# Ledger of designs, part 7: VH-VL binders against p80491

Target 1, 258 residues: p80491
Amino acid sequence: TNKIKIGHVHMSGCTGCLVSLADNNLGLIKILDDYADLVYCLTLADVRHIPEMDVALVEGSVCLQDHESVEDIKETRKKSKIVVALGSCACYGNITRFSRGGQHNQPQHESYLPIGDLIDVDVYIPGCPPSPELIRNVAVMAYLLLEGNEEQKELAGKYLKPLMDLAKRGTSGCFCDLMYDVINQGLCMGCGTCAASCPVHAITLEFGKPQGERDLCIKCGSCYGACPRSFFNLDVIPEFENINEIIANALKEGESDD
Key: E = the ipSAE of ESMFold2; O = the ipSAE of OpenDDE; V2 = 0.75 times the mean of E and O plus 0.25 times the DockQ between their complexes.

## First folded at step 11 (VH-VL; framework fv_iscalimab)

Design w5 (at its last look DockQ between E and O 0.64; V2 from the best seeds 0.00; counts 0 for: grease 20.8 > 18.9)
Fold by ESMFold2, look of step 11:
Structure w5 (fold): chain C 258 residues (1-258), chain A 120 residues (1-120), chain B 112 residues (1-112)
Amino acid sequence: as target 1 above (258 residues)
Amino acid sequence: QVQLVESGGGVVQPGRSLRLSCAASGFTFSTYGMHWVRQAPGKGLEWVAVISYDGSNKYYADSVKGRFTISRDNSKITLYLQMNSLRTEDTAVYYCAKRGYSFEPWFDYWGQGTLVTVSS
Amino acid sequence: DIVMTQSPLSLTVTPGEPASISCRSSQSLLYSYGYNYLDWYLQKPGQSPQVLISYGSNRASGVPDRFSGSGSGTDFTLKISRVEAEDVGVYYCMQAYETPRTFGPGTKVDIR
């Protein structure tokens, strides 16, 4: 098997997305043994030596006052075949867009941008953090997209399409997107996570269903990424309901290659 | 049956203050954001302000920012608008308005309005 | 702020005849995947405004089917297929695309 080069690029984030990736334990070890080399993982030191990568997992938003971070994100795009916005901070800015000292529905901290405002991004994995399983699945599908046979590339493209569509949608995530993809589709479970995650209290529940004030929304994407039904709605869920089996079978086929 | 009843309007001189109230009933007030909208005599409608369901977040039109304060008391089921440093251009009928169910953006219920006249 | 305009500002209609009101915004009100954040209100004489149409085309509860909304992006139309005496008043369009919400200047509809 040929291994792909994966890197973790850390911008203005808390490292929780990397920890979530690491929570795959033995699954991560198998990926690193058989399918991927971790060629870059952000250190305490200089990040100016960004290597060539097949897949860049970028955590965090970009501080514009940090010239090195702005150059590093641009270099990451240049050195990478696939750029993944890992976590809501990278996708939408998340809490880094929230104004301190006064709550407003518009971003007031212009120093921090989601990475998609500066570079083209191929795949979003929203969440704070995204689940370990979702991160693993994207890594496996990126491998199959790059190194798989035509059947495996088709599978990978189909799995990644909703996440690629999120990247094309843009760098603002509104609870309006939750309305469209979850609530209007009848997928809401009434768990309340969207309301609990909203930093500006634009969302609450009435009788177990969300209510929201779009006028107060800061477009941070926190609610959308926290809802597990937002990524895989009715159009996607049946196709991949046995995702672990699909991945295991694909990896078995990929292992043989012959 | 949703009802919104504004009160507290009157005639005041420029530079003075006035507080409007909106008494609500017929819905779960504490789960809805609330809005103020005004209409100058013989003129169109102007949105004024919004407050989150719990009062923790607020947003104002530029024409009133820094002078008006929206607030609410969920235990009294009442919305307020504190209007300071009033100007003649603030003369209007002031409506409180409720956003539609869930996340529907339209104002499905409006109060009858209360007239504020600012003149010397 | 998004500027809303309406045309005509006034119209007089014979009962039973159709009427059409245009609304234009200074920028697109189309949200991703097809949602137009434009609402129509009717303010009858001596009353507060009441919603007629949401999202450019969806009739509010209790609104007769003679009212219809159409258009997308920056240009929207409210049509009344058969004007009745109860339809007299001022019609406003409102954008809910961005804060602050803004209204058109209104269209006064009278019966001849």
Scores: ipSAE 0.568, ipTM 0.835, lowest interface PAE 2.0, mean pLDDT 84
Fold by OpenDDE, look of step 11:
Structure w5 (fold): chain C 258 residues (1-258), chain A 120 residues (1-120), chain B 112 residues (1-112)
Amino acid sequence: as target 1 above (258 residues)
Amino acid sequence: QVQLVESGGGVVQPGRSLRLSCAASGFTFSTYGMHWVRQAPGKGLEWVAVISYDGSNKYYADSVKGRFTISRDNSKITLYLQMNSLRTEDTAVYYCAKRGYSFEPWFDYWGQGTLVTVSS
Amino acid sequence: DIVMTQSPLSLTVTPGEPASISCRSSQSLLYSYGYNYLDWYLQKPGQSPQVLISYGSNRASGVPDRFSGSGSGTDFTLKISRVEAEDVGVYYCMQAYETPRTFGPGTKVDIR
C-alpha cells in the first residue's frame, strides 16, 4: 500500500474546517482506508510532537502571543512535504484579522496571522468553511500528485494549480481574484454564491454578474472559496471529465491499494 | 441615462444638523454601493463615506466619524447623508458619486453637488 | 491613510503644447494582476469631477486620446499630448487601494 501521511494541524479557529472535512462521510473513510494515514491531529489526540508528513492540513490562523503555536506552524513546514492552508482563516486570516483579544481563557491572545505570513504554503483552500467536496478532492489530488502514475500526476497538478497559485498570491483574499480567475475568464454562471457568501455584503448581482464594492472588501477570500468555478480556469476545463472520473474512481467502494 | 441629483444643502450654524439627499436614476441603484465626496470652497476633493448596496455596511472618513451617517432607501432610489454636530470645516459642496460597473472602483458619475455652509 | 501628492500644483500651458502631471502615493497602489488602483479626475470650472483615467492607464469612455496615464506602484503620471482650451481645470489623482479613499491636492491647469 502506498498510503500518504496526512496530518491535521489546528491553529486558532473554530474547527469548522475539520468538521467540513468530516462531512465527507464515506469519502473520508475511503481516503483513510486506501490513501492516507492520519498521523497527526491535535483535535483527536493531545500529542505535541509533530511527525513527518506528506500533507499537512492546517486550519486556523496563528496567534502571535502563543509561542507554542508559532513554533508548531514552523515545525509543520519543516516536517511536511505539502502544506495546505485549510479554510479562510489559514489562508487569509478571515475573521481572526479582527480579533483583539479579551477571550476568557487567554485574554492576552490578541494578534492573529494567516499561516502564509509565517511559513511557505503550497495550497490554499479558501472558504468558511470550505466545501466538503473541495477538501476531499484536494486530498485525493494530493495523493495522486505524490503516488499516482504519470498521467494522474499531471491531472492532479492541473487541478491543484489554481489553488497553488492562490497560495502564491499572498494572504489577502481580494474579490479581485474572482474577477480575474472567473469573471474575466468567462466562467461565471451568475449563480450568486459569491454574493451570498460575502460576510460584509460587498458583492451583489446585476444582470447575472457579480458587482463588487472595492471599499467594503475585507480581503477574507470567502467569495472565492464559495465560488463553484473559482478553480475551473481555462487549463482545467478541458480536463474536467477526466478529473471527475479520477475522483469518482478513487472514491469507489471496495477498492484498496495493493 | 444616469443621473444623480443632490439636495438638502444650505446655511446652518455650528452644532446643528443637516440631511442631504441624492436622488438617483438611470441605473439599478440597489446593486451599487454609493459614495459621498465633498469639496471645501477653493479646496480639493475629500472622500466622506461609502455605503453597501443594501445599506448593511458603511465606512466613513475619520473627519466625520461619529457625526455623519450615510444611509439609503432603495425603494426611493435615494442616498442620504445625515450630518450632525456640524463644524465650520464641514463647509463644502457635497457630491454623491457612483462607482463603475462590476468591480470598477472609480466614480463614473457624479451629481452636481449641494453646498453646505456652516457658519456662526 | 495613504497620502497622495501631486506636482506641479499649477501649470500654465500654451494651447497645442504637452502637459505632464505627477502623482505619488505614500505606499504602493499595485495589486495582483498588475492593477494599480489609481484614478485621474478632471474638474472643469463650475462642473463636477469627471473620471479621465482608471487603473493608472485605462482611459475612460469618451476621453480623448490626447490624455494618457502611466506609472505603477507609487509614481504615476498624467500626460496631455496637446492641451486644448477645454482641458482647463483641476486634475486630481485618487487612490482606491484602500479605504478611506484619498485624493491628491489637485493640479490647476490653465491656458496662456
Scores: ipSAE 0.684, ipTM 0.891, lowest interface PAE 0.7, mean pLDDT 90
ESMFold2 (binder alone), look of step 11: mean pLDDT 92; pTM 0.935

Design w6 (at its last look DockQ between E and O 0.70; V2 from the best seeds 0.65)
Fold by ESMFold2, look of step 11:
Order: structure tokens, then sequence, then C-alpha cells
Structure w6 (fold): chain C 258 residues (1-258), chain A 120 residues (1-120), chain B 112 residues (1-112)
């Protein structure tokens, strides 16, 4: 029935999360045709002031020394129904945790903050960048949450719940979260991405399992956001076919035979 | 069985240096961060330092920062503490400690300690 | 740094009777998954410390069931249901929530 108003708000980020969104190609075009109006994106739209939005996709961390960025993130919260931390920089700080020029084994980010330290955030989409498919799926589910019937809203809520739960947990992404949520749950595939992403060498692998030193962790969230299993949601498995069908049909252009 | 054996303690004058060693066995040393903890005679425990599994990252208590250097040699399965500019306040039994399996924060094994006495 | 306090600093217990030691932190030690980063250690006379309780309540391997830990957040308790002669020593709580790790001042337990 109606399109949702979506915007991209760029803080201190590399633009890679916006590029990942754009990598949906025809899927992005379909979303903009049928589901969403892009009402804010300084790169893509000639709009100078933050408008009312249904969904704000915020990329990057907030530089405290940039007064306009601090005011813009607060205005974004005020003008938006749903605020999404898009990417690990917005969720946890990621690489911006190195802004003090040293190795701090306690997370104390005084120049750059994840957006959740300044405003309430509804949904995290972790990753550096998050996959194009994850961003797309969240966009479809956000539409259903806002404009769907009650059954579709319930399904969207189930899909988004682990991402909303991440936002409620806060802005510290310790590798111990990875251990509790993935390794201890038997979900680790042994890929080593967490160890490779750790900027302070707090993590290594032993016998296909992560091994690490919490004392040296700077709580930057790089490992947690890089793990493909960090927010795997078993609660949506019974709905897996329904979710896949909804997404596939939403993105269909009309050239499929039965 | 996990074993940690400290050595290198002794009596030294203030301003001098000592190097402590901790020989490890019974676990995969090269995948564990290692810690030093000390205890002044008749006093409580004080955490001193930690080193990452590969030696690339280190953190020190403020009381020893700039004077002590934690290091390791994974090929020799040995942890070290180089103590420079020693003060009388550094007089203590020094323990090396291993945290729990995987990432567990508690110290499940301690060495028997080596005494360092800094006295004129 | 997180300041750890213990009470009492010393106690004398008749063998076979219970003992209770309190530990308080200046900040909450409760992490998001429900884990309290608080450990208890026993240092017997002339020995190095040994872990008794991890995460506030989990007994370490080989620790008798007469030792129990309870509490959450900032207030923790170690209980010994029946003190034995081998339990003599100094009991320390330690926070592992943030670096530097800090210990309580210790509680010396003696038998009469």
Amino acid sequence: as target 1 above (258 residues)
Amino acid sequence: QVQLVESGGGVVQPGRSLRLSCAASGFTFSTYGMHWVRQAPGKGLEWVAVISYDGSNKYYADSVKGRFTISRDNSKITLYLQMNSLRTEDTAVYYCAKRGYSFEPWFDYWGQGTLVTVSS
Amino acid sequence: DIVMTQSPLSLTVTPGEPASISCRSSQSLLYSHGYNYLDWYLQKPGQSPQVLISYGSRRASGVPDRFSGSGSGTDFTLKISRVEAEDVGVYYCMQAYETPRTFGPGTKVDIR
C-alpha cells in the first residue's frame, strides 16, 4: 500500500556499507520502485536537512570533535521511527577504536563513538561491510514490520529480533561475546575470520577453535561483526521457507514460470 | 599435567635489574596469553602484566609500567619478566599464571613463585 | 581501576563449622550473558594461590562441594559449609571484568 521513507545517514565511515547496499543492483531498484522512497542520502539525493524518516540507515561512528555530526545523529533519532546501525563502525566502533593512536586493552573511545553511545538504536546490522543480501533482507522485513498485515509483522519481528537484541546489548563487542554466542553454542565453523580481524592479536585458533585473552581485548566488535554465525537465529528456522518465499516474491520482476 | 616453574629471583640492590623465567608444560603454551602476579611479603596479591599468545601485545600494571617488560619465547615454551630500575616496593614473590581453557578468565594454574628481594 | 573489598579481614572457625566471606566491587562485575567476572582463590600457608570459584558461583575442578559462591553484580559471598584443617589460609576475591585485574585484600581463615 504505501512506501516507507528510508534514508542513509553518513557519519565517520568509509562508505563501504552504502556500497554494499548498492550491490543489490536490480534488487535495490525493485525496493525503491515498490517498497521505499529514498528521502535522505547526500550522495544520491539533493536534500540538505534531515527529514522525517521511517528507517534511518546510519553508517559509521560519531566523531565527538565534529559538533555537526553529534547534532545530526541526535536529529536523526528524533526524525526517525527506526534507527539502524549499519555496519560494525556504527554498531561497535570497529577500527575507529584506534583513534587514540595506541593499544588500549580496555575500550575507552573518547574521540569516536558507536552511534548507540549517543542515541537509542533499534537494529544492528553488523559487518564490515554487511553483505548486500543481509541489508536487502532487513529492508524487506522493515517494510513488512511497518506496512504489512499482522501475520507479516509478526514474521518480520521474528526475523529482526536477534538484530534488535544486539542493539539492546550495547556498543561493546567483545570476543567473549563470540565465545558465548557462537563457540559455546556449537555454531563455529573454524574459519578463523575472528582471529584475522582482531586488531590487537587477542584471538588465535587452537584445534579449530578460537582462543583468546579478554584482558587484551579493546571491545571494538571487529570479530563479532565479522563472524557469519554471531547472530544466527534458530527461532526463524521453522519459518525459513516462508521468509525465503516472501523475499523472493518481493524481488521478482515477473519473468518466472511456475 | 600443567606445570609452571618460575626462576631467576634473588637479592638485588635498588636500581638494578633481574630477569625472571617461567618454564611451562602440559598445555599448548603458544595459544595462551600469560600473566605475572606478585605478592609482597605478608601482603596481598597484585596483578603485574599480561602478554598475548604471540607476544605482539602486552599490558602492565601502572606500578611497573615503563620498568618491566613481559616477553615470551614460544619455541622454548618460556615466559619472561625483565625487571629494570628495581625499587624496594618490588620486593615480592612473583608468580606466573595461566588463565582457564579457551578464554576463561580465572587463573587455573600458578607456579610456585620466585622471590625477588630489593634491598640496599 | 575496580576496587575490591572483603570482610571480614580475619576469622577463626572451629573445625566442622561454617564460614562466610563477603566481597564487594566498586562496579558491577555482571556481564551481558549473565556471567559475573569474579573469582575466588585460596592461598594455603607457604603455597601459591589456587582457584576455588569462577564466575561467582562455579566450583573449579577438584574443589570440594563444601565450597560455594553466590552473589551478583557488586556483592559476592564465599561459603564453606564445614571448615576443615586443610582450608586454613588466605581467601582472595579477584575481578576479571577489566584490566588491570584487582584482588581483594584477603581474608585470613584460621581454625581454633
Scores: ipSAE 0.580, ipTM 0.839, lowest interface PAE 1.9, mean pLDDT 84
Fold by OpenDDE, look of step 11:
Parts: sequence; structure tokens; C-alpha cells
Structure w6 (fold): chain C 258 residues (1-258), chain A 120 residues (1-120), chain B 112 residues (1-112)
Amino acid sequence: as target 1 above (258 residues)
Amino acid sequence: QVQLVESGGGVVQPGRSLRLSCAASGFTFSTYGMHWVRQAPGKGLEWVAVISYDGSNKYYADSVKGRFTISRDNSKITLYLQMNSLRTEDTAVYYCAKRGYSFEPWFDYWGQGTLVTVSS
Amino acid sequence: DIVMTQSPLSLTVTPGEPASISCRSSQSLLYSHGYNYLDWYLQKPGQSPQVLISYGSRRASGVPDRFSGSGSGTDFTLKISRVEAEDVGVYYCMQAYETPRTFGPGTKVDIR
């Protein structure tokens, strides 16, 4: 099996997304054993040189006052085939948009931007943090997109398309996205997760459906990332069983070469 | 039937304070953010403020920021606008407005308005 | 803040004739998913404003089909196919793209 090269690039953030990735446990081990080599991860190794990568998982936003970070994100784009914004900070800036310095070690760091404002991003994985399952699935699908057979590539493309479309929409995570992709599509289950995830109380529920205040939305994308149906849109629904089967097969324990 | 009824308007001198109320009925008040919009005599409409459904979040127009406070009491089904340090330019009919259902941004219902006159 | 403009500021129309009002925004009101966050309101004499059109082209409930909204981005138009006496009032466009919400200056429509 030809493994792809995956790197984790940490920008400015809490590292919660990486933790979520790690929470995949056996899934992560399987990915590392059979599908991917982790060629870059600052959390694990003090490697300053960003290598060539097939997939870059970028966590966090970029501090504009940190020249090294700005250069690193640009280098990441140059060195990567697929750039994935991992988490709402990387996708939309999230809470980092409201950061105004005050860090003890770097008080001059005042401005943070989602990575899409600095580089082209191929895939968004919104969430704070994203679910371990979603991160895992995206990794598997990225592998299949690059190394799979024609059928697998097609299916992987279909799976990733909604996340790619998110990346195309830009770095503003408006709850309008939920309205368009979930509610208007008849996909809302009325679970209230979006409301619970909203840091500014711009969303609540009435009659089992979300109620939103556009004027109070800070465009953080948390609601979209938290919604269990934001990814499960009309494009994915017809392929849902196939996708699940492929993922399940990919995660099956390899026959121990005894 | 949705009803919004403003009250509390009157004539006040510059620098004084006034508190407006908007009594709501006919909908689940506690699930809607509410807005104030004002209209100076013979002039256009001006957005003033918004408050979240639970009152935890508020935004104001720059023209009233620091002087006006929007609040609500969901138990009383009432929206308020505390106006301090009133100026002559604050003279207007003040409307409370309700947004549409779901994420609809438009104002589907307006009160009749209450007139606030600031004059020396 | 987004600046809204309207033209004309006043319009006198013969009953039965069409009317057209233009609204412009200083920046695009179009989101990537295709929604224009532009509303039209009518304020009849002595009354509160009432919504006519939302999202640039969606007629509000109870609004006659003689009213129509069109446009996208920064340029919008409200059309009345056949003006009636009850259509007299001031028409406002309003952007709901970002806070603060801002209104156009209004267009006064009268009948001859």
C-alpha cells in the first residue's frame, strides 16, 4: 500500500483539534500504519523545515505579528497538495478573531486570521473541535482520493465535496450556512446543538427548529461545525451507505503478516 | 395575532433620561431577538439596537452607543429601551420590530411607535 | 457601515401605470449561497413600516403580485406593475447583510 504524506501544522490555537484527531485511537493507528506517514508535526518534533506533503492538516489561525507563522502557512501551501483547515479557528478564525493580544510570552501578538485569508484552502473541517470521526473520515477520504481506485476516488470526491464547498465560501462562518445547507434542505432534526454551540447566544429553538439572529452572529462557524447534519447534505445522502462501508473497510484491522 | 405596543414616549429636555417599553403578544417572545428602529419627524428609518432572545447579547448603532441600553424581561414579555443623555437629534418615533421566523432577517411586525421629543 | 441609496427620492405616478425604484448599496449584499440580504419596506401615511420584499425578490405574505423585487449584489430594483392608490407612501430599502442595519433614504410615491 502506497502511503500518503500527512503533516500537521499548528498555527495559533489551543491544540484542541490535534487532540480530537488523537481521540480516534485505533483509527488513528490504522491510518498511520496503512495509509499515511506523519512527516511533519511540531507538537511531536521540533522540525522547523516544512516538508513536501500530500495533505496538510492546519490547525489554528495565523498571527499577523508573527512573521514566522505567516511564512510557515505560505510554505505549507507551497509544499502541500491538499491543504485542510482543521477546526473553526483555521476555517473562520472563530474566537481568535476577537483576540487582542495579552499573551504573556508574546504580548505584541494582536491580530489573527483564518488561514484562508492568507492561502488557498482546499477543505474545511469546521468545529471546535471537530469530531474525531469527521477528522478520521476526511483523512481516509483524502487517501482514497489520492491513492484509491477510480471508484474510490469518485466516492471520496463526493464525500469531500461539501467540505470543499465550504472552503470556497470563504472565511466567514455565518449561521446562514446552516439555513441554506441544512434547514432549507429539510435536514434539520431540531436537536439544538447549533444553539448550544453558539458563543454569543444568537441561536435558539422554537417548535423544534433553530431561530437565529443575524445581527448577533459573529461569523465564527461554530454552529455549522457542531451541527450533525451540516455535512450530511443532499449530495452525500445517496452515497451514505457506500461511504460508511468504505470507511469501515478502511478501518478494518489488517491481517497481521504473521 | 402578533402585537407590539410601544409606550413611554414623551417630551423631555436634553440630557434627561427616558425609558421606552414594548409589550409583545401573539408569539413566543423569548425565542426572538428584538430590535428598536426610530424615525425622526419627516425623516427616514434608522436602526437603533438589537438584543438576543435571552438578553445576553446586544448591539447598538454608533449614534446611540454608550447612551442607550436595550433590555428585555421575558417573564413580562416586554422589550425596553433606556435612553440616557438624550439629545435633540434623538427626537423620533421609536418602533419595536420583530424579525421573521427562523433566520429571516426582515422585520415582519412593527409596533405603532411611540414619539420621543427632546427639546429645551 | 453599508451606505444605502435610492433613486428617485420622489415619484408621482398615474394610477394604473408602472413604477420603479432603485436601491444601491456601497458593498455587495450577496452571500456565496445566493441570498441577497436586501429588504423593501413600505410605510403608508400615518402607519408603521411593513415589509414588501425580502431577500431582494421574495414577496412577503399578503403582498400583491404587482410588487416585485429584482437585482443582486449592489443594485436592486422594486417594481410596481400597476400603481394603485393604496400604494402611496414611502418605500425603503434595507440591508441586513451586516450590523448595523442601514436603510435607504426612502422614496416617496404619490399618485396624480
Scores: ipSAE 0.679, ipTM 0.890, lowest interface PAE 0.6, mean pLDDT 90
ESMFold2 (binder alone), look of step 11: mean pLDDT 92; pTM 0.939

## First folded at step 12 (VH-VL; framework fv_iscalimab)

Design x5 (at its last look DockQ between E and O 0.68; V2 from the best seeds 0.56)
Fold by ESMFold2, look of step 12:
Structure x5 (fold): chain C 258 residues (1-258), chain A 120 residues (1-120), chain B 112 residues (1-112)
Amino acid sequence: as target 1 above (258 residues)
Amino acid sequence: QVQLVESGGGVVQPGRSLRLSCAASGFTFSTYGMHWVRQAPGKGLEWVAVISYDGSNKYYADSVKGRFTISRDNSKITLYLQMNSLRTEDTAVYYCAKRGYHWEPWFDYWGQGTLVTVSS
Amino acid sequence: DIVMTQSPLSLTVTPGEPASISCRSSQSLLYSHGYNYLDWYLQKPGQSPQVLISYGSNRASGVPDRFSGSGSGTDFTLKISRVEAEDVGVYYCMQAYETPRTFGPGTKVDIR
């Protein structure tokens, strides 16, 4: 079978998204044995120059004062078929948005941007970090999208579409996105994760239901990435309820179809 | 029944200070961000400031930033606006306002307003 | 800051006749989910403002059905199908799309 070239590109991030990918244990080993070559990862590999990649997993936001990082993110787009914003820092800025400054509580800082402000991004994987399972699923679906048969490509496209649609929506992650995607859809379970994750205290609970102050939101995306229901597609959720088994079958059949 | 009652307005000279209060009732005050909006006599409305439910975060209009301080005391169910270095342009009726239930952004309840006159 | 404009700035209406007020913003108030962050308020003489229309077109509770809102993006219209004496006051549009919130200059509606 053809292997795809995957790289991990580290911008202004804590490496936690890469650690979450690594928490797939034997699943990661299977992917690297059979389906993907890790051609770039300064944390794990000694390759120092940005190579051609099929899939670039980009962690972190971009510091504008770091000219090398700005050039590296542009080179990453140029060298890659698919660019993935891995984690809420890459997608929306996450906590690095808070460091941009505001009235009296932060100095003027325009240093950090989500990667989509500088390059076109194909797929978002929100979260801080995203779950190991979500990162694994996206990696497998990227493989199927690039190297699978027609039915496998259709499955991959359906799975990735919500995440691709997030990338088209933009780089601002507002509490109002939860209101529209989760609460107005009747998907909220009252867990309070959105309130706990908000760095500006714009969200609290009243009677087990979120209360949000959009005027104070810094659009950091922390709440959206933390909510377990934020990017589920109601039309396809039942289709993927046993995703582990679906992925295992797709990988075995992909091998045999080669 | 939601009720907002402003107080503390008066006549002061430029450069002086005033503190406005807004007594709230009829809703869970401690879970709502609160706003100040002002209206100069015979003029339109101008948004002034917002404070988070717990008082930890605040945002001000540029016209008042650095001079006004919004605050709240959830145990007294009261919103405050400390106005320092007052200017004649600050002459207005000051309203406190509550946004809509949960996340709805419009102002569903307003107080009756308190008049602040800044003149020499 | 988003600049809001209204036209006309005043109008006098014969009771029972329709009225129309327009509001324009300096940038789009349409959010990606299809919601317009534009609200309409009425301030009757001697009173505080009260909300009439939310999200560009949603009538607030207790507001008569003769009031309707329409428009999207940068252009919005408030219509009163048959003006009554109780409708006298100043009408404001307000954007809630970004902070600071900003109001239009107001439209004074009087009865002949």
Scores: ipSAE 0.620, ipTM 0.854, lowest interface PAE 1.6, mean pLDDT 85
Fold by OpenDDE, look of step 12:
Structure x5 (fold): chain C 258 residues (1-258), chain A 120 residues (1-120), chain B 112 residues (1-112)
Amino acid sequence: as target 1 above (258 residues)
Amino acid sequence: QVQLVESGGGVVQPGRSLRLSCAASGFTFSTYGMHWVRQAPGKGLEWVAVISYDGSNKYYADSVKGRFTISRDNSKITLYLQMNSLRTEDTAVYYCAKRGYHWEPWFDYWGQGTLVTVSS
Amino acid sequence: DIVMTQSPLSLTVTPGEPASISCRSSQSLLYSHGYNYLDWYLQKPGQSPQVLISYGSNRASGVPDRFSGSGSGTDFTLKISRVEAEDVGVYYCMQAYETPRTFGPGTKVDIR
């Protein structure tokens, strides 16, 4: 079994998504030992040139006034088979959409865009940060998609499909995403996380359900990324046991790879 | 039952100020953003402003920006529109409007409106 | 700002006959999730506006089935299958796609 090449590309962000990936602990070790080589990660290694990669995990949004960043994201697309927007900044811009410049040490950096506005993105992993488990699972499924047998590839495709569909939806999130994908599907638990995450106070709760204001929504995607049920896609439910079994087997210690 | 009752309208000269109120009842006022919409005599509808549920966020039409201020007092269950530097073109019936449930963007309830006349 | 237009601006209809009103937007009101953010309102004489149709084609609660909305993107139509005396008033389309919200100029419907 060949290991796939994974790179972490950090654009403009807090690096919280990488930390979340690292929080997989033994799971991450297993992935690095048996399934993937981390070939690019500026946080961990001083590699200046973006190499060819099977999977690029891109964290953060792109500063439009930073020519190097704009070129790097384009290069990432050229050098990668699969581009993953890791986190809500990369997916939707998130809090970076509030940038107005004037900050140290680069006051001229005034505006930021999600990566999908500049390049084609294959997979979204929303969240701020995404759960370690989700990041791990996507990595495993990406491996199976590329290196698995026909059955594994099919299952991996099913698992990733909802996240691929998110990428196809575009770089603008809105509260309506929660309405259509969570609330209207009967998946809302009334936890209030979406309201708490809204940077413009466009969301509140009434009778245990979120209330949203269209006119105040800045389409940052924070609410969708923060919702614990955003990724509970009904399309994968029939395969839930199989998916869990494959993931568990992949992460099992001391056993050979399938 | 949802009720919206506007008040504060009247006749004023150009350059003067006027404050409108909208008393709300029949729903959880503090969980809804609120809107103002106006209608000049014999003319169509014009959106004016929106305010978030807690008053922390506001947007205005360009025609009133810098002159009008939308606010609210959730303890009094009342929406306000402070109108400064009034112009003749501000003459209109002013409606407070409530959006629908959840993400519903349409206005499901309107007040009866209050008439503001700006004339020299 | 999104510019909304309507046609005709006035319509006189014989009771029992159908009516059709067109609304156009200067840009698409269709979101990626497949909903059009276009609403229809009726303002009866001496009354406040009331919602008739939401999302281009959804009848509001209490609205008779003789009212229907259709269209997508930039072109929308409100139809009344059989106009009644109580349908007299001014009909407005409104886009809620972006702030500021904007209304069409209105279509006055009268009974012949």
Scores: ipSAE 0.413, ipTM 0.747, lowest interface PAE 1.2, mean pLDDT 90
ESMFold2 (binder alone), look of step 12: mean pLDDT 92; pTM 0.941

